# VHH binders against q9c0y8, part 4

Target 1, 316 residues: q9c0y8
Amino acid sequence: MSASHPGILHEYTERLVAFELVGKSNVTLTSNVTRSLLLFVGGLGDGLLTVPYVQELVNPLDEIGWSIVQVQTQSSYIGWGTGSLKRDDEDLHKAVDYFLHIGGADFSTRKIVLMGHSTGSQNVLYYLTQSILPNYLIAGIAQAPVSDREAAYQFNGKEKTKELVDWVKAEYLDKGLGNDVLPRSKVENFFGEVPTSANRCIDLTDVRGNDDFFSSDLSADDFAKTFGNLKEISGSTAHSQLILLMSERDEFVSPSTDKAQLLNRFRESIRPTTSNSSLSGIIPGATHNVGPKSSPEALKWLINQLITALRSFIDQ
Key: E = the ipSAE of ESMFold2; O = the ipSAE of OpenDDE; V2 = 0.75 times the mean of E and O plus 0.25 times the DockQ between their complexes.

## First folded at step 1 (VHH)

Design v1 (framework vhh_vobarilizumab_d1; at its last look DockQ between E and O 0.51; V2 from the best seeds 0.00; counts 0 for: pae O 7.0 > 2)
Fold by OpenDDE, look of step 2:
Structure v1 (fold): chain B 316 residues (1-316), chain A 121 residues (1-121)
Amino acid sequence: as target 1 above (316 residues)
Amino acid sequence: EVQLVESGGGLVQPGGSLRLSCAASGFTFSSYAMAWYRQAPGKGRELVAGISSGGSTSYADSVKGRFTISRDNAKNTLYLQMNSLRPEDTAVYYCARGTYSFWKGSEYDYWGQGTLVTVSS
């Protein structure tokens, strides 16, 4: 149930930390100048090691010269309720900056891939497309990119979700109270125990809300504003690779949704086209977080896919 | 007051079928996920099947392909069609009102009193 994990806790800000998991080789980001990192950010409710497969990535990545680092942002655990993609992006940029520079100038060739799980996928996309801050990622990986809005439709009902949105807009946003926390009694069915701001509610549940990247009812024009707008890597004319990894048995995606088709819609929207990685795909037999209820091959597939991706970035 | 009342349990031979019903009242049924749990003698309560407010379903591996969870929102009723019943399916089956948290997954907050299903030759 509980376990200990060797690693290095990094204070990438005065108040935020990231945990570098150390593999069997005992090599760390600061002990080897050629060591690169997969920076991992979870979804809503996630914190350190709350995503089951993260710890399983440590040794495979270690073998190929990559460390996995899980970042804790202000949105971690219950913090997402009052957060935003913008805030998350700021935290992530601070993390990226920290990890680009630790060890000094000799480590300047370190590559960073940002991997997001679930809503972390929105973070990845935001970082690569909408952020006003410089892009320093060689690639982004969106694992289990799902629509929070459509998830709400699925679990709470479409009409009820709309009612919520309308209510929040009328009672909070229209009154300039977007930062107010919604009454738990009104929104606990949606957001459980998490104090949730009016703005965050709208971000997650409104049509074309700030977090609405992966909804199946979005148009090509909508996708063009996100997938179609990858930023250049800072200091280069090159663009980051974007890898999308959907879970075949993602419980947050409607069974009526053709995941393959949806994934293709995402991929077809990616600009520049060179950023559309051939490594995007559907994780066979995988639940949302590739957890215990997934097929045994799901994790293996994910690991292999990641290894393939990460190896490909070493030569870039 | 939230009430869940199960019915449809009974004695059935192996290979037989039963349909359980759960009548819900005291809340907006259509707004909630629902689930069936079961507890066999000497065992802990386990999730059998769940259905979201939007109709998405999930099943325990042990019942996949045999059991079907469904709901009629107009009747405020949850159903569990159980086919190809096995002795190991013998248990008290409980209807539960489910909630869903994006960060914690599926939860429940209310239970029925249960209905006994006995599969025996």
Scores: ipSAE 0.015, ipTM 0.324, lowest interface PAE 7.0, mean pLDDT 93
Fold by ESMFold2-Fast, scan of step 1:
Structure v1 (fold): chain B 316 residues (1-316), chain A 121 residues (1-121)
Amino acid sequence: as target 1 above (316 residues)
Amino acid sequence: EVQLVESGGGLVQPGGSLRLSCAASGFTFSSYAMAWYRQAPGKGRELVAGISSGGSTSYADSVKGRFTISRDNAKNTLYLQMNSLRPEDTAVYYCARGTYSFWKGSEYDYWGQGTLVTVSS
C-alpha cells in the first residue's frame, strides 16, 4: 500500500540521505530547540520506510523530545551484497557527524542513540567497538540480532552452506578475488538476484566471518572480542549502553535455540559491565521485524521499552 | 507458480497421533528447506520443525521427541508426524518454503493455507 509521510530529507553526505519523520509537535532536528535523536539503520534489503514499526515510533518519541531518523547507506536495498560492516560504519559515522552539527544553538548537547534492525544489529555492535565514540552517542540498541550463518544452515542446509564457503575460499579468496561478484547461478539460493562479492558471502556465511557476531555455537572468547570491546564516548570516560531486544518468534532463528539463554550469553560478555542494560529482553510474540504476524502486544511492548530507555537517558 | 497445500489435520484425543502432508508445486522442491509453523487461537505464529534441502532437521523444544519432520523429494511432499498429542498442540499448521534471502526476509517464504489440528477429549 502507498502512503505520504511528512518529514525532512537530510543529505548527510554526497548521494546518501537520512529521512526524519515529523511528529505531532512539528518540531525537528533543525529547530531552535535542541532535540535528541534515535538514528535507525535497517537490515539487509532495508532502506527508508521498509521497517514498519519505525513509523509507529514517531509520535511516542516526539512526545518525549526525540526525533527518529532512518539512515540510507551505500548498503541500503541491494547495495549490501558488495559492502562490508567497515563501509557501513564509515557511512554511519558521517551521518552521526552531520546530526551533531545541525540545528539550533544547543545542538552540541544533542543525545544520540543508534538503533539497528536485523543486520543493523551488527552495524550497531561494530560501530560501538571500532573507535572512540562521538560526543553524545549514549546508547546502541540491537533489535532482532540474529545469526545469518545459522539462518543459512536452517534454510539452505549446513553442509550446502559449508560447501559454498569452501568453494568461495578456493576459487576467490585464495586467488585474491575477494571483491569480485560471484556468479549468480552459484549463489542464487542464498542471495537471490543481489550481486554478492566473495568477501561479503564469506562475511555472512563462514564461521567467525566478519558479520558472525550472534551465532549460538560461538565461544565466550568470540563474544569477548565483540561485546567485550565497547569504546568510550569522546571527551569522557563514560561508555554507551547496549540494549539487546530479541524477537520471541523470530523466523530466522532455529526453533531449537534457547533465545533467553543466548541473550544471557551476549549480555554476560558485555564490557564494561556498566554498559549491560537491564532493558535488554525478549519482545513477546514478535516476529523478526515486529510486523503484522506478531502477537498484538509485541509492538506496544517494543514502544514502551524504547520510551523507557530514552527517558532514562534524559532524566539520568 | 509456487503452491503449498496442507492436509491431514483433524480432531484427535490427547495422546493420539496425526500425520500432516504438504504437497508442493511450482519450484524445485529438493533445492529448498521446508518448515512447519503453527498458530494457536489468539497467539502468534511459531516455528515447530524445519528440514534442510540436505535432510537435517530441527525442532522446537515443546515438540522435540514427539514430532518428526520428513520429506519425499520424489513426490514433492513434506510431512509432519505428530505423536503423543497434547491440548496445547491445538493450532492451524502451516507448511512453508524457506530460502535464506536477505533482501526479501520472510516474504521469500511461501505459505500454505493451513490445516487445523484440534486436540480435545
Scores: ipSAE 0.016, ipTM 0.384, lowest interface PAE 6.7, mean pLDDT 87
Fold by ESMFold2, look of step 2:
Structure v1 (fold): chain B 316 residues (1-316), chain A 121 residues (1-121)
Amino acid sequence: as target 1 above (316 residues)
Amino acid sequence: EVQLVESGGGLVQPGGSLRLSCAASGFTFSSYAMAWYRQAPGKGRELVAGISSGGSTSYADSVKGRFTISRDNAKNTLYLQMNSLRPEDTAVYYCARGTYSFWKGSEYDYWGQGTLVTVSS
């Protein structure tokens, strides 16, 4: 239902905004007190208020001194079709840099957690594995880390997905046309009305494409290059924590996939092993975005896990 | 032009069976997701069953185990086999074209005219 949501709209770089929802305390990141934040990035098609559980986190987080901030990137809504993980990562670094420098309190103790939903989970993993991290990104949280390629196999067919990949490589990539938008009539059964570049198609749907972090047919060596490659926090030998939260009833995960086994394979690959949070798990009764079709226990479980994690960071 | 034409509706007793068909034309049928929706008098349309271009199926809870969606790509035809029919299954049934895409789930862009199913003793 439509509603007003109190908060602060931050312009963290030219033309890009993040929305800080405000809770009952009315304390914000711009208040004259120390306050930490959960920076939230959605998945394909998402933007402000599209992931239903975000607004339910406001007051629980507020009670422990945390703001939740929804970031808009160039990939928000339909922008993802011509984007990349690299472009998203650049936007997210600008958002983190902005939030490290605002407010009237001493910023040296502010904690920042980056949380992603769906393909936002790829954003989290990418952020944690590319370069030495800012001092204050203490954790990444990946909710519903789903393979886009295996979802395409399930929804569009494995053979048809491979045919699309081969066609795009031959007609676009091999001709230096990776940035070109694919003709809608050829790809609407995969991407609908979203303008999608050849490069983006390959990133999402090819074996070991740039977004292909979570496929169940990847090897331990594949996971070692991602999950096994978390970077240090700048100026420290410490590493970010990584928390993985799968949805038990995730409609974008193949029925044949054993989620518990897959989660364990991800977790066993995490290096350093001290980054492998014990708070990872499977959200009972949850759909992909923990929406209204989820069991009532799903949201409570998610809130409890997040609160437990965020409390553990405030004394570090 | 895209056309979807339903057939096979009618009057049936409770516990009976019907098979609905949807003849599709004007597009490459095998490349699209397809679905059956229904609309009872005074109610909105509701999803009954869906089938992806890859053959993956989904069902509303109210029809699981009783209804079977299928497609014949050689004949450009979508089917709904309805068994163990109940009075609450009475509705106009619509064929819909869309995508069951990997990133969004489903989105439907073309609809048939509907076929009436009446379940009455």
Scores: ipSAE 0.146, ipTM 0.506, lowest interface PAE 4.0, mean pLDDT 89
ESMFold2 (binder alone), look of step 2: mean pLDDT 83; pTM 0.840

Design v10 (framework vhh_vobarilizumab_d1)
Fold by ESMFold2-Fast, scan of step 1:
Structure v10 (fold): chain B 316 residues (1-316), chain A 119 residues (1-119)
Amino acid sequence: as target 1 above (316 residues)
Amino acid sequence: EVQLVESGGGLVQPGGSLRLSCAASGFTFSNYAMAWYRQAPGKGRELVAGITSGGSTSYADSVKGRFTISRDNAKNTLYLQMNSLRPEDTAVYYCARGYPKEFSTLDYWGQGTLVTVSS
């Protein structure tokens, strides 16, 4: 946890940075215009260096000619409480645009994959299915896609969560106060002391809120509206691939949820069918963060799966 | 009102052990990630260990294999078991609350408990 990391800190837009970790080869995105990148975005509370497995990806990716870049957005650390998937998407598009051109690169020579962890999975799905901006990603990877709404049900109770949603709608949204920060006393048990807007609260906790992509109680029609609309890559007839990697022992998913069945329901909804990657699966023995309490094979499985995916994107 | 109260610090000889406790109140403890930070004299605060609401743990490289973070949700208490203590572990240790998924988002800190490792 206390260490120095060799790399390049990129300022991709005003006040926001992205950190490129440099592997054993010392090759960087600025030194090689054909070098591809995995752009990584974390979940709620995450920023640079907060997801430990990212550091474990540096050298395996370097060996196959890929860099890993961690992106800071306005939602990083505590900023997410007053944010939105739309605001995150705008930041991510700025990062993608920056990396497509750095070092004299262009879209024809450099491939970009976006990988999200936790709520970063919603960022990936939003980028590929809801975003109004041009798509330059060859693929998106969602690691530990979970329902924040169902997590709130698990930890606070379903009725208490619904009571909060109803109150926020009546006292804030119906009055045009969606951007107002909610009283801390009302949301502390859901979001801690992070300043949380009425809109952000509803996005995360309401049925079919803007973040509600992965809940097990959603219908096939609900999944069709998200998974059913994967974007074409700009300037190409090909569509971005979507890879979904669920954690087998995810503590944020109810034990009553059949993860294999839920993953199958997501995958069956993917359109076009060519975007439904065969590399989607369940990471054996993995906790939410693929952390130390995971089985010993979990991290190795994740690394091997990612290497297989990234190699496939440049071998054709 | 959120409160975090650390205890268990003290003077110990190199190679000794200490167990730190953090009593949490004013929130649903089981919903939050928790962490231990430390601040040595003349240095900034550094993350020592973190634990998610689900029990997944993370450790600083300097303490891996020597320290163990754990939680008791029934008692609203966070623990840090410190073994094989070294003089460089001398610091004020702080309990901190994070968002439920990650301990990287910290919104409350305790007052700290002093650990001194010397002969």
Scores: ipSAE 0.000, ipTM 0.165, lowest interface PAE 15.5, mean pLDDT 88

Design v11 (framework vhh_vobarilizumab_d1)
Fold by ESMFold2-Fast, scan of step 1:
Structure v11 (fold): chain B 316 residues (1-316), chain A 122 residues (1-122)
Amino acid sequence: as target 1 above (316 residues)
Amino acid sequence: EVQLVESGGGLVQPGGSLRLSCAASGFTFSSYSMAWYRQAPGKGRELVAGISSGGYTSYADSVKGRFTISRDNAKNTLYLQMNSLRPEDTAVYYCATSEWGPYLDSHKFDYWGQGTLVTVSS
């Protein structure tokens, strides 16, 4: 739908932007008022303004002194098909560095919460496992963490997905052609019209591929490598938390998956144990995107949960 | 070719001061974020202070108000002025650089120095 949105478009690095929506206070991250931020990363196919609930977060966050910023990465829109979690992580670090320095802000005054939607949840978890966390990065939030591999099994069939993986390994990876774009006719049922590299295909669809964090068939040892490997917080008395918010009616999760049990397995694997937030849960009646087909209470629940989380990070 | 060399460590009494220096070579120093990390006996490595290419600074809560990080781009040198030193400041201090800011990860950090020992005791 055609609309105009007031805000600030930030160029955080060459060719990449982040959009800060302005709330009713008209206070921004460039103002002289100390302002913390929720840095939002979308999933596959997302870019600016593509996740509808983000716009609904602006005024509730504004009321408690927080801004929300949507980040465009090289993987935004159709770029993800030739991307990687590593490349996304590099873009996110540049965005974080930018927002710590605008308006004269420094690392000691501004608090950052990194929030991901869908595969943005992999981006958040990856970020938290790759680098020693600075004291201003106080939490990660994963909304609709889903297994892309199990989604492929659900929509295309397990055997067809395994055939694709085997073919890509034999014809591309084993031949050093991991960066080559796969023929559309071979992958259109998985990735549509998006140009998809051999490496990216394997990252998303293979058992223990680089993106395979949330699959229900993974072992406790697998989860220990991700949820159990959150990096140290540097020089801070505060501890970063990981909040996991699954959608009750997520169309990308098999109806045979016990979401409460799977969420519990993720939470039990989180280390340090102090990073396991009691605010993790299942969003009642929510579709994957907490969109128009969700129950009427889903969006309100999500907003209230996020406000509760952000308030708790300030109260010491 | 890329090298970071720390100096200025030593033995000092509580309440004393030390100035650490890090001489950088082999890269365009002015374009990179720089940081000081420390590792105390029996503890993990922690970020002490960071400074961006633009001169913005950050400090760990334990050292804020006592330590000052600065850089001299003309001399390719990073400094840490340490005042009101306490026994708990005893550690090996490391100079580090990161293209993406003060994030410590071997994937993100280009280079680490060899470290300089600071001992605060009577």
Scores: ipSAE 0.000, ipTM 0.141, lowest interface PAE 19.6, mean pLDDT 84

Design v12 (framework vhh_vobarilizumab_d1)
Fold by ESMFold2-Fast, scan of step 1:
Structure v12 (fold): chain B 316 residues (1-316), chain A 123 residues (1-123)
Amino acid sequence: as target 1 above (316 residues)
Amino acid sequence: EVQLVESGGGLVQPGGSLRLSCAASGFTFSEYAMAWYRQAPGKGRELVAGIYTGGSTSYADSVKGRFTISRDNAKNTLYLQMNSLRPEDTAVYYCAKDQYRGTFYSPEDFDYWGQGTLVTVSS
């Protein structure tokens, strides 16, 4: 499959781009200072146009005064294997800063929502909890927040995953070689052909690793350290809302996991409580990426939920 | 529609050989990385072998030197040549297509579209 998409390719920093899809109105982020922005970041392996539902969001968002922009980061495609949530956060802040100052103009009144897919959900939670929130960032949306560690347990076995973690710690981290790329033969069952550093491997596969936000075996205290620490918006006592949208048929979540119970545990841990959006939920019939194998209603549900959320942020 | 049809599985004695085939349709085969996964009774799915669009390959440590993955872009077919088979190779083998065009990213990026083909290694 190939296609052409009308839009604007923004160069937000050296060698990194963000693609703004243009809807039927032809209104863009450069043509209207009051245009609101849904900034989208994908998961592992994603880049521009790789998450199919993003294209489907363009016209519904356009109708309510929002543009969707998909951001390329250093972690896009295969770059994630030598990256970190901290490096991703730095790229996302550069993109946000760019959209507030396009061409040297002042767009600082623009409202921004950050949306992540898959490991993009970790990017969203990291952004909201580890950095100072700009006064225009009104919400984060996490679609298909899943545990990479428990996915590794499911596909490779729990003991094999723990053996890998122990080996990486002994042979790399304990020796100060965290930035070294692991031998492909040792990690290809987990990460395929992607060059993967020792640090990145541990972040994704270790208990309480830097990416380990969504595992079902984490305690209430563990969730309090992540979900319980949403940062204040700069210059205000207000906080951004967090919306969590899990996929009902997510193939990266064990069939033994009660997704509704797990979602409730995440939501119960959110602090301040005013950041816990009532729009969080489970996308009926959705696969991980709300793709072609999803029930026909899944994409419509996601679009309607997002429109409801985005309207509420402007009409308050 | 994307369709992957596996074939070539069967019963074989230890030390024997089998060649699995996967006939692909509904997408531009040459633009996607392809992989073979397997699932043994009582175990999770594991990556056996992967092949990039350019022909570069990767293998699980347990099958290196015994299995060979290959592709024929003209025939839209993926192959797995399995030599020196062991009882622990007994599993249902699945052909998988990468969701992303061009490169092999991770096990998380592959979809299973076929019913699989059963390989049983026993005397």
Scores: ipSAE 0.000, ipTM 0.172, lowest interface PAE 16.8, mean pLDDT 87

